# Ledger of designs, part 41: miniprotein binders against Catabolic L-serine/threonine dehydratase (CHA1)

Target 1, 359 residues: Catabolic L-serine/threonine dehydratase (CHA1), of Saccharomyces cerevisiae (p25379)
Amino acid sequence: SIVYNKTPLLRQFFPGKASAQFFLKYECLQPSGSFKSRGIGNLIMKSAIRIQKDGKRSPQVFASSGGNAGFAAATACQRLSLPCTVVVPTATKKRMVDKIRNTGAQVIVSGAYWKEADTFLKTNVMNKIDSQVIEPIYVHPFDNPDIWEGHSSMIDEIVQDLKSQHISVNKVKGIVCSVGGGGLYNGIIQGLERYGLADRIPIVGVETNGCHVFNTSLKIGQPVQFKKITSIATSLGTAVISNQTFEYARKYNTRSVVIEDKDVIETCLKYTHQFNMVIEPACGAALHLGYNTKILENALGSKLAADDIVIIIACGGSSNTIKDLEEALDSMRKKDTPVIEVADNFIFPEKNIVNLKSA
Below, E stands for the ipSAE of ESMFold2; O stands for the ipSAE of OpenDDE; V2 stands for 0.75 times the mean of E and O plus 0.25 times the DockQ between their complexes.

## First folded at step 19 (miniprotein)

Design H5 (at its last look DockQ between E and O 0.83; V2 from the best seeds 0.83)
Fold by OpenDDE base, look of step 19:
Structure H5 (fold): chain B 359 residues (1-359), chain A 89 residues (1-89)
Amino acid sequence: as target 1 above (359 residues)
Amino acid sequence: SDPEVQKRIDEFRKRVEEVWKKAQELFDKGNTEEALEILFDLYLEIMKFWEETGDLRFLRIAFEVLERILKLEEEAREKSLEEWEKREE
């Protein structure tokens, strides 16, 4: 592809007795360092093509994430030679700001968190453009069908790779992925549907405690929005999941696992030391199930055989250094993390009909 | 309109068709990545002229190339799906 890379599917040997054959899909090898290159790249390309029909305005890409989504948008725009503006929250690390800026994107710092940055983008940046000259392309971090379609390409690659290796798809007993807003998950489901596998291969969605909106939504039986995100896994730190995510999870009986921030950071450090690859907490959440097969088996409701295959999506990300992970772990050892009761920390989102009219 | 700019636009329109034909031939031979690369190189070349001139006609031609790239990617996916279905039967 033009905006994303084919990534390898490689067998991973976790320490201890192997309960299954684990394969990792290495999305850290994407141009932006995460799977978001697939979906966001696809959205930008398709949007650019749609603008061609009018031919009267210049495209400009707009994003509001200081994490992997903003960096994916900026990276895709650099590759496609498109102008890009990213609004990043004030809490965005200087390193990430610099990475986004170094793509040639315009970076504006505004808002305490993603929602405020996104509001600023819409109200103070996009609303001020000359609409006669510029056609805006808004990039949501996860809630767009073109994003899901782009992410689904990883399933095409997985199926092809299994086939080329003469591995029966019937040996695949699960796919493990992290769940933030649900964009990755939706892409996986759509990819599996394309091959008639969505009913055959269960997904285990992994979140961190304090941003487990997906898990909470499934338990309540309705989509919820968190009032506050307390997890250090900021890339999973969406206050909401897409409606499509909830619908797919009900349809296909998707499993949900919530891991403590401490355990995820320990897994990140362990993996980094063992395999010399620095990973984000979001990626570490999925990989945690490779180190802790009992959690995986409990989520699947069955024991794995030695010849069973489990695919873990190593979703990538570039927000954390080894030092950031070590400092995070040290901070958790010193602070009693205030347990916010989930019951007090969610609301039901208003059905905002996101009028996707302007794309 | 600058006659030189118009000449360049006409040249690119011709090159789009030539490169597209070559890309299809490569694709049919199973060289999908090479087909995508030659189209993308042309896209980038056209985009440079858009950046330099601000003429939206270059942008329109570039996005036509981008549409052709997307088409080949979709065809490659469909071919892969068909090949998978034939083995699961």
Scores: ipSAE 0.843, ipTM 0.941, lowest interface PAE 0.6, mean pLDDT 91
Fold by ESMFold2, look of step 19:
Formats: sequence, C-alpha cells, structure tokens
Structure H5 (fold): chain B 359 residues (1-359), chain A 89 residues (1-89)
Amino acid sequence: as target 1 above (359 residues)
Amino acid sequence: SDPEVQKRIDEFRKRVEEVWKKAQELFDKGNTEEALEILFDLYLEIMKFWEETGDLRFLRIAFEVLERILKLEEEAREKSLEEWEKREE
C-alpha cells in the first residue's frame, strides 16, 4: 500500500529456550512505527475518496490522540499531501509532539486527558471549519470498520510469508497480540476469517494490569468500563474495548493474559539488550509470552511441541525511549504501588442516550 | 474559466487513462509495486496543481487516481486469497 509497508514475518530465537518456534510480525517497521499505519491510513484514503465524489468540498483530517494513532494519522497525511490537525493532551511527551509536528501536521496541545483533547478538537477546531468548503475526516484511535479492515492486511501478508517459507498453516498454534481498544485484534480476526482460519488458530490477547478491560469484560461476561487506568502501558490505556472486540472474543473463545507493568518493562529492556530494538510496553507484553512459554501454554490450554509455531504481533509504537523505560523501572523499584481492587474499578458502559429535546 | 487551467485539466484527464492502462499492464505481469508507484507519482503531481490553483477539478482527478490505487490493492488481496486456496488443495 501507499500508506503502509509490508512488514517481515521472521523467526525469533529467544535465548535459553527449548520451546515452540516463534515468528514475529514486525509492525515496528511501519511508517508511523506501529500497525496503526495500516488501519488509519486505510480510513483516511477511503474517507477522502468518499468525500470528494460530490466534488464540492476538500477533506481535512483531524485526530485527538497524542500517541500512535495521532502519529499514524499525521504520517499518512504527510504521504497523501492532506491537511492534518492533531489535538493532544497536555501530558503528551514533548518527543511525541515534536514527531507529530515534524510530519507537517498542525499540533495543538489542549486538555488534561484524551476526552478533553477530543472535546476541544470537536468544539474549538472542527466546529470552526467552513463546512461548505471543507469536509472533516475524524480519526478514531481504534473503533472504526475501515481501521479494522486496514489492520486485516497483515494477515494477507502472513499467509503469503508462510507460503513462501513453505510453512503449513496447520503448524501455527496461536497468534499473540496486545489488546487496547481492540482495533488490532478486530483486524486480525477479520483477516483470519477471510482465509477460513479464525476458528483454527486461537488468539491470545495480552494486557497489562491496571488497563485490563478485555480480561475483565471476558470474566464478567459483558463489556465493562474502567474508572481508572493505572498501567504504564499508555498504548493499551483505554477505559473500554469496542463492542466488536467483545463479540469476536466470545465467538472464537479468545484467550486472555494479564501481565504486571514491572515484568513487561523488564522484558522490553531485555529485548532491547538482546536484539537492539526499542519497544513499547504494549509490544513488550506480547513478546513476554515468547520469553515465558508456560504462560502461553496455560492460556492456550495445551503444551506446545518443539515444531509448533506461534506468531507474535510485534505491534511497535513510538512513544518511549530506553531512558523512559529505565526511569519507569527505577520508579517502581523505589515505591510500593497502591493496590486498587478490580471489583471496585469498573462500571458497565452507558448505552447511547437519545436527545430528549427532539423526542 | 482560466484557459491554461482548463488545458491542464484536459491533459491530466488524458494522462490518467494512459497511466492507468500502463499500471494495469504492469499489474497483470506481476509488477504490482511499480504499477502503484506510477499511479502515486501522478496522484502527487495532480495534488500539487490542486494546492497551487485551489481548483477542485484537480482534487477530483487526484482522488480518482487514488481510488484506482485502492482498486489495485484490493485486486492484489483477491489474488493472495486465490493463492491460499490453491495451497490448501
């Protein structure tokens, strides 16, 4: 595609392991440094085409994420020569603000949290465009079918690479991916469905403790909304998952694993020391299962043979440096972390409320 | 209304059909990456004229090229699925 790269699927040898064969899908090599290039690029292309068919207005792209989604929107727009404005929360790291701004996108810093930045985008930026001349393209971070479709392209690539490497799909016993709002997971499921593989290859969804909305929703048997997000894995830090994510997980009996922040950061640093790649905690959470196959086997409900294949989606991300990870680890070693009981940290999301003024 | 702008519009519409035919030939030979590259180069050239003139006809033509790019990408996916089905035989 013109907005994302085909990425390699390569064997990863984890030190000291007599275990299954692990293959990584290197989404860190995307133009925006993460899989987000696939779905957000697809959303922008398709939206622009739909808008221009009337021939009356020009598109402009708007995002409210100071993380991988906003950066993916900005990089796609730089490639397509489209105007892009990103509103980011005040807590957004300067390095990320600079990376987004360096694409040529306009960056506005406003709001303490994502919701406030999103409200500012809608009320103070998008509301002021001339709607007779400009049609806005709003980029949701994960909950959009065009985003899922774009992410599904990684399964087309995986199938091609298995063929070229002469690997039978029957050897693939699992796919490991991190789950935030569920966009990546939805794309993987849709890709697997296209090839008749969704009921043959189980997915293990990985989260960190403190933002484990997927795990909690599955345990409760209905979607939940977290009151507070306490994990350092900001790329996974959404209070909800998409409804489609919950439905797919029930349909395909998707497995769920939750890992502590400390363990994930240690894995990130270990991976960097061993393989010279800097990764985010979201990516490190998935890679942790390659280092700790007993966790993976427990989630799958079976032991892995030495010739079994497990694919790990190395989702990437560009929000942190080695220094950030080292500082986070030091901070956790110096302090006792407060415990919040999971039973007290969620509510059930409210349904859409009809505006009663018009009723 | 500007005669020079209208002439450029007419030239681009003709070039879109010419480049599209070349892209289809490359795609049929298996040269998908090159097919997409020539279409995308044309897209960016037309977008430059949109930015310089503000004439929506350039934007429309550019997005027609973008739509053809997306169509080829979808056809490549369909071929990938066909290869999968043959492998399973």
Scores: ipSAE 0.808, ipTM 0.930, lowest interface PAE 0.9, mean pLDDT 88
ESMFold2 (binder alone), look of step 19: mean pLDDT 82; pTM 0.774

Design H6 (from G1 with R60K; at its last look DockQ between E and O 0.79; V2 from the best seeds 0.83)
Fold by ESMFold2, look of step 19:
Structure H6 (fold): chain B 359 residues (1-359), chain A 87 residues (1-87)
Amino acid sequence: as target 1 above (359 residues)
Amino acid sequence: SDPEVQKRIDEFRKRVEEVWKKAQELFDKGNTEEALEILFDLYLEIMKFWEETGDLRFLKIAFEVLERILKLEEEAREKALEEWEKR
């Protein structure tokens, strides 16, 4: 595609004794550094074509993410020579603001968190456009069918690469991907359905503790919304999943794994030291199962033979540096230092109404 | 002026058909990447004139090229699926 790359599917040898055969899909090689190039690029191309068929208005692209989605929108627009405006929350790191701005996109800093940035975009930027000459393209971070369709292209590539490597698809016992709002997961399912493989290859969806909306929704048996997000995996830090994500997970009995932030950061740093690639926590969460095959086997409900294949979607991301990861880990190690006695948060329950009446 | 802009519009419409024919020949020979590259180069040339003039006719022609790019990308995926189904 003109807006995303075909990425390699390559064997990855994790340190230690041989277990299953791991292959990584390297989405870090996308133009925006993540799989987001696929779906967001597809959305922008298709929307632009639909708008111009009447020949009356020109498209302009609008996004409200200071992370991988906003950067992917800006990158696609740079490629296509389309105007792009990204509104980012105040907490967005200067490095990311600069990266987005360097594409040629306009960047506006507003709002304490995503919802406020998104509201500002819609009410203060998009609403004030001369709608007689401009038609806006709004880029949702994950919940749009054109986004899912674009992401599904990675399955076409995986099937082609397995064929060219003479690897039987019957040897593939799982696909591991991280789950934020569910766009990547939806794309993988749609790609697998196209090839008749969605019933045959289970998916293990990975989250970090504190933003594990997918896991909780599956346990409860209905979609949930988190009141607060406490994980360092900001790319996974969405309070909801798409309804389609929940329905697919029910239909295909998708497995769910939740990993602690500290373990994910350690995996990110380990991977960087061993393979010289910087990854963000969302990607590290999925790679963690390559380092820890017992967790993967438990999720799949079976032991993996040495010649079984597991594909890990290395989703990419360019929102952090090694320094960011080291600082996060250092902060967590201070919390893990033997406690300089903090007041207990446990209380023994009492019947306050009874005590009040007795007093 | 309108005469100079109209001349460029007419030239681009002819070039779109010429490049499309060449792209289809490349695609049929299995050179999908080069087919997409010549179409995209044309897209960017037309977009430059859109940016320079503000004339929506350039934008329309550019997005007609973009639509043909998308069509070839979809056809490439459909061919891969056909080969899979024959397995």
Scores: ipSAE 0.822, ipTM 0.936, lowest interface PAE 0.8, mean pLDDT 87
Fold by OpenDDE base, look of step 19:
Structure H6 (fold): chain B 359 residues (1-359), chain A 87 residues (1-87)
Amino acid sequence: as target 1 above (359 residues)
Amino acid sequence: SDPEVQKRIDEFRKRVEEVWKKAQELFDKGNTEEALEILFDLYLEIMKFWEETGDLRFLKIAFEVLERILKLEEEAREKALEEWEKR
């Protein structure tokens, strides 16, 4: 592909007695260092093509994330020679700001968190463009069908790689992925549906405690929004899942696991030291189930055999260094962070009919 | 319109069809990545002229190339799916 790379599917040997064969999909090898290159790249390409049919306006790409989504948008625009503006929250690390800027994207620092940055992007940046000359392409971090379609290409590659390795798909007993807004998950489901596998291969969605909106939504039986995110694993600061994520999870009986931030950071550090690859907490959450097969078996409701295959999506990410992970772990040891009771920390999202007005 | 700019536009329209034909031949031989690469190189070349001139006609031609890239990627996916269903 032009905007994303085919990534390897490689067997991973975790320490201890393996109860199954683990394979990792290495999305850290994407141009932006995460799976976001697939979906956001696809969105930008398809949007550019749709807009330019009239040839009357110049496209500009706009994003509001200081994390993997903003960097994926900027990286895709660099590859496609498109102008890009990214609004990042004030809490965005200088390293990430510099990394986005080094793509040639315009970076604006505004807002305390993603929602404020997104509001600033819409009201103070996009609303001020000359609409006669410029056609805006807004990049949501996860809630767009073109994003899900782009992420679904991961399943095309997995099926091809299993075929080339002479591995029967019937040996695949689960796919493990992290769940933030649900974009990765939705892409995996759509890819599995394309191959008639969505009913046959269960997904285990992994979240961290304090941003486990997916887990909470499943338990309550309807989508919820968190008032506050307390986990370190979400650079996106999105306290919501897509409606499509909830619908798919109900349809396919998707499993949900919540891991403590401390355990995820310990897994990140352990993996980094063992395999010389720095991973983000969101990626570490999925990989945690490779180190802790009992948690995985409990989520699946069955024991794994030695010849069973579990695929873990190593979703990548570029926000953390080893030092950042060490500092995070040290901070957790010192702070009795008051556990906000989940019951006090969610609301029901208003059905914002995002009128995708086709501009 | 600058006659030199119009000449360049006409040259690119011709090259789009020539490169597309070559990309299809490569694709049919199983050289999908090479097919995508030659189309993308042409896309980037056209985009440079857009950046230099600001003429939206270059941008239109570039996105026609991009649409053809997406078409080949979709055809590659469909072919892979068909091969999987036959097993």
Scores: ipSAE 0.858, ipTM 0.951, lowest interface PAE 0.6, mean pLDDT 91
ESMFold2 (binder alone), look of step 19: mean pLDDT 85; pTM 0.812

Design H7 (at its last read DockQ between E and O 0.86; V2 from the best seeds 0.84)
Fold by ESMFold2, look of step 19:
Structure H7 (fold): chain B 359 residues (1-359), chain A 89 residues (1-89)
Amino acid sequence: as target 1 above (359 residues)
Amino acid sequence: SDPEVQKRIDEFRKRVEEVWKKAQELFDKGNTEEALEILFDLYLEIMKFWEETGDLRFLRIAFEVLERILKLEEEAREKVLEEWEKREE
């Protein structure tokens, strides 16, 4: 694709005795450094084409994320030569603001949290465009079918790569991915459905403690919304999952694993040392299962044979440096973070109905 | 309508069809990446004229090229599915 890369599916040897054959899908090699390029790039490209069928207005792209979604929108727009405006919360790290600005996108810093930035985008930026000549493209971070469709393209690539490597798909005993709002997960499910594999290959969804909305929703038996997000994995730090994510997880009996922030950061630093790739906590959470196959086996409900294959989605991300990870680890050693009981930290969300004023 | 702008529009429309034919030939021979590259180069060239002139007709032609890019990308993925379905049989 012109907006995302085909990424490698490569064997990864984790230290120690072989307990399964691990393959990584290297989404860190996407143009924006994460899988977000696939879905957000697809959304932007398809939206621009739909707007052109009317033939009377030009598109402008709007996003409200100071993380991987906003950067992916800006990167896709740089590639396509489309105007892009990103409103980011005030807490957004300077490094990320600079990266988004360096694509040529307009960056507006406003709002203490994502919701406030999103409200500012809709009410103070999008509502003030000249709707006679401009049609807005709003980029949600994860909850849009065109985003899921774009993410699903990684399954086409995985199928193709397994074939070219002469690997039977029947050997694949699991796919491991991190879960934030569920966009990546939804895309994987949709890709597997196209190939008749969604009932055959279980998915292990990984979260960090403090933003484990997916795990809590599955245990409660209905979608929940967290009151407070306390995990350092900011790219997983959404208070809700998409309704589609919950429905898919129930339909396909998706497994859920929650990892502690400290363990995830240590995995990120270990992986960087051993393989010379910097990864974010969201990616490190998934990779942790490669280092700790007993956790993976427990989630799958079976022991893995040495020739069983497990695919880990190395989701990537641009939000952290090694310094950020080291500072976070040091901060956790100096602080005793209060535990928040799950029963005290969620409500049942309203339906996801988004209102976006159009030109 | 500026006659010189209209002449440029007509020239781009002819080039779109020429490049599309070449891209389809490359795609049919299995060189999807090169097919997409020549279409995308043309897309960017037309987008420069849109940005310089503000004339929506350049944007329309550029997005026609973008739609053809998407069509080839989707067809490439569909071929993977077709090969999978043959194997599963």
Scores: ipSAE 0.845, ipTM 0.944, lowest interface PAE 0.7, mean pLDDT 89
Fold by OpenDDE base, look of step 19:
Structure H7 (fold): chain B 359 residues (1-359), chain A 89 residues (1-89)
Amino acid sequence: as target 1 above (359 residues)
Amino acid sequence: SDPEVQKRIDEFRKRVEEVWKKAQELFDKGNTEEALEILFDLYLEIMKFWEETGDLRFLRIAFEVLERILKLEEEAREKVLEEWEKREE
């Protein structure tokens, strides 16, 4: 592909008695260092092609994430020679700001968190462009069908790799992925639907405690929005999931696991030391199930056999260094993080009909 | 309009068709990545002229190349699906 790489599907041997054969899909090898290159790259390409029909305006790409989504947008624009503006929250680490800026993207710092940055992007940046000269391409971090389609290419590659290795798909007993806004998950489901596998291969969606909007939505039986995100897994730190994510989860009986921040950080450090690869907490959440097969088996509702296959999506990400992980773990040992009761921390999202027609 | 710019536009239109034909031949032989690369190289070349001139005609031609790239990527996906279906039968 032009905007994303084919990534390897490789056997991973976790320490201890493996109850199953684990395979990792290494999305850290994407141009932006995460799976976001697939979906966001696809969105930008398709949007640019749509603009071609009018032929009267120049495209400009706009994003509001200081994390993997903003960096994926900027990286895709660098590759496609398109102008890009990213609004990043004030809490965005200097290292991430510099990474986004180094792609040639314009970076504006505004808002305390993603929602405020996104509001600023829409109201103060995009609304001020000359609409006669510039056609804006808005990049949502996860809630767009073109993003899901782009992410679904991961399943095309998995199916092809299983086939080339003469591995029966019937041996695949689950796919493990992290869930933030649900974009990755939606892409996986759409990819599985393409091959008639969505009913056959259960998904285990993993979140961190304090960002577990998906888990809470499933328990309540409707989509919810968190008032506050309290997890260190900032890339999972979406206050909402897509409506499509909830619908797919109900349709395919998707499993949900919530892991403590401490356990995820310990897994990140353990993996980094064992395999010499620094991983984000979001990626560590999915990999945690490879280290803790009992949690996985409980989520699946069955024990795994030694010849069963579980695929873990190593979603990548570039937000954390090893030092950031160590400092995070040390901070958690010292602070009793106040557990916000979930009951007080959610609201029902207003059905904002995002009129996708006006883009 | 600068006659030199128009000449360059006409040259690129011709090259788009030539490179597209070659990309299809490569694709049919199973060389998908090479097919995508030659199209993308042409895209980047056209985009440089857009950046230099601001002429939207270059941008339009570049996005036509991008559409052709997307088409080949979709055809490659369909081929993987067809090969999958033939084994489950």
Scores: ipSAE 0.847, ipTM 0.942, lowest interface PAE 0.6, mean pLDDT 91
ESMFold2 (binder alone), look of step 19: mean pLDDT 84; pTM 0.791
ESMFold2, look of step 20: ipSAE 0.843; ipTM 0.942
ESMFold2 (binder alone), look of step 20: mean pLDDT 83; pTM 0.786
OpenDDE base, look of step 20: ipSAE 0.845; ipTM 0.940
ESMFold2, fold request of step 22: ipSAE 0.843, 0.839, 0.831; ipTM 0.943, 0.941, 0.939
ESMFold2 (binder alone), fold request of step 22: mean pLDDT 83, 84, 83; pTM 0.777, 0.792, 0.786
OpenDDE base, fold request of step 22: ipSAE 0.838, 0.835, 0.834; ipTM 0.939, 0.938, 0.938
ESMFold2, last read: ipSAE 0.841, 0.840, 0.829; ipTM 0.944, 0.942, 0.938
ESMFold2 (binder alone), last read: mean pLDDT 84, 84, 84; pTM 0.796, 0.794, 0.786
OpenDDE base, last read: ipSAE 0.832, 0.830, 0.824; ipTM 0.937, 0.936, 0.934

## First folded at step 20 (miniprotein)

Design K1 (from H7 with L59M; at its last look DockQ between E and O 0.92; V2 from the best seeds 0.84)
Fold by OpenDDE base, look of step 20:
Structure K1 (fold): chain B 359 residues (1-359), chain A 89 residues (1-89)
Amino acid sequence: as target 1 above (359 residues)
Amino acid sequence: SDPEVQKRIDEFRKRVEEVWKKAQELFDKGNTEEALEILFDLYLEIMKFWEETGDLRFMRIAFEVLERILKLEEEAREKVLEEWEKREE
């Protein structure tokens, strides 16, 4: 693809006695450093082509994220020579602002958190464009079918790589991925459905404690929204999952694991030191199951054999440095984080499907 | 309309068909990546003229190339799926 790279599927040896064969899908090798290059790149391409058919307006891309989504949009636009504007929250690290800006994207700093930045993007940026000359492409971070379709290409590559390596798909006993808004997960499911594998290969969705909307939604039996996100894994820190994510999880009996922020950061540091690759907490959450196979086996409900294969999606990310991870760990050691009881921290979304009408 | 701009548009339209034919030949030989690269290079060349002139006709031609890129990417995925189905049967 022109907007994303084919990434390697490589066997990874975790420390200790191997309980299974782990393969990592290295989405950190994407142009934006994360899997979001697939889905967001696909959304931008398809949207640009649709705009061309009308032939009267020029496309401009708009995103609201200081994280991997905003950087993926900006990177895709750099590759496609499209104008891009990214609104980032005031809390966005200067390093990330600079990374997004260095793609040639316009960066506007506004809002305390993603929702305020997104509101500003819609009301103060997109509403001010000349709609007769410009057609806006709004990039949601995860909740768009074109994004899920783009992410599903990961499964096409996995199937091809297993086949080229003469590995039977029947040896694959699970796929581990991080769950934020569910965009990656939805793409994996759609990819597996294309090959008739969605009922055969269980997914283990991993979240961090304080962002575990998916886990809570599954336990309650309906989608929930968190009032407050308390996890350090801000990239997983969506207050909501997509409706599609909940439907797929019920249909395919997707497993859910919640890991403590401390354990995730420790895994990030451990992996970084062992493999010389800096990983974000979102990626660390998935990789944690490679270091802690008992958690994985408990989630799967079965022990793994030595010839069983588990694929871990190393989803990537570019927001964190080693220093950021170390400082995070040090801060956690000092704070007795009050256990916020889950019961008080969620609401049921009103049945008003706010159709994110593409304005 | 600037006759020079129109001439460039006509030249690019011709090149799109020539490069597309070559891309299809490469794709049929299994050289998908090379097929995508030559199309993408043409896309970027046309987009540069759009950026320099602001003429939407260049953008339209560029996005026609982009649509052809997407088509080849879709056909490549379909081939992977067909090869998968033939082995699981």
Scores: ipSAE 0.789, ipTM 0.920, lowest interface PAE 0.7, mean pLDDT 90
Fold by ESMFold2, look of step 20:
Structure K1 (fold): chain B 359 residues (1-359), chain A 89 residues (1-89)
Amino acid sequence: as target 1 above (359 residues)
Amino acid sequence: SDPEVQKRIDEFRKRVEEVWKKAQELFDKGNTEEALEILFDLYLEIMKFWEETGDLRFMRIAFEVLERILKLEEEAREKVLEEWEKREE
């Protein structure tokens, strides 16, 4: 694709006694440093083409994420030569503001958190464009079918790579992916459905404690909305999941694992030390199951044979440095905070919320 | 409209068809990346004229090229699926 890369599927040897064969899908090699390039790039391309059919207005792209989604939107727009404006919350690190701005995108800092930044984007930026001349393309971070379609392209690549490596798909006993809002997960399911594999290959969805909306929704049997997000895995830190994510998870009996922040950060630092790659906690949560096969086997409900294959989606992310992770770990080792009971930390989302297209 | 702008529009329309035929030939030979590259180079060239003139006709032509790029990308993925379906049957 012109907006995303084909990424490698490579055998990963974790230290210790081998219990299965792990393969990583290296989404850290995407132009924006994460899988977000696939879906957000696809959304932008398709939206621009739809605007051409009207023929009366030019597109401008708008995003409200100071993280991987906003950076992916800016990166895709730099590639496509399209105007892009990103509104980011005040807490967004200067490094990320600079990275987004260096693509040529306009960056506006406003709002204490994502919802306030998104409201400012809609009310103070998008509502003030000349709608007779400009057609806006709104980039949601995860909840759009064009985003899921773009993410699903990684399954085409995986199928092709397994064939070229002479690996039978029947050996694949699981796919591990992190779950934030569910866009990545939705894309994986849609790709697997295309190949008739969604009911044959179980998915293990991984979250961190404090933003484990997916796990809680499955346990309760209804989609929930968290009142507070307390995990340091900011890429997973949404208060809700896509309705489609819940529906897919029930349909395919998707497994759910929740890892503590401290354990995930330790895994991130260990992986960097052993393999010279810096990863975000969202990616580290999935990789944690490669280091801790017992957790994976418990989630799958069976022991893995030595020749079984598990694919881990190394989702990437570019929002933190090694120093950020080390500081976070030090802070956690000093922290002694009360546990908030999960039943007290969620509500049921308002029923009339509508998932509109990003454009 | 400016006759010189209309002449540039007509020239780009002709070039789109010429580059499209070459891209399809490359794609049919398995050179998908090169096929996409020549289309994308043309897309960016037309977008520059859109940015310089403000004439929507350049933008429309550029996005028609973008649609052809997407078509080839989808066809490449469809080939993977078709080969998979043969193996399962």
Scores: ipSAE 0.841, ipTM 0.942, lowest interface PAE 0.8, mean pLDDT 89
ESMFold2 (binder alone), look of step 20: mean pLDDT 82; pTM 0.770

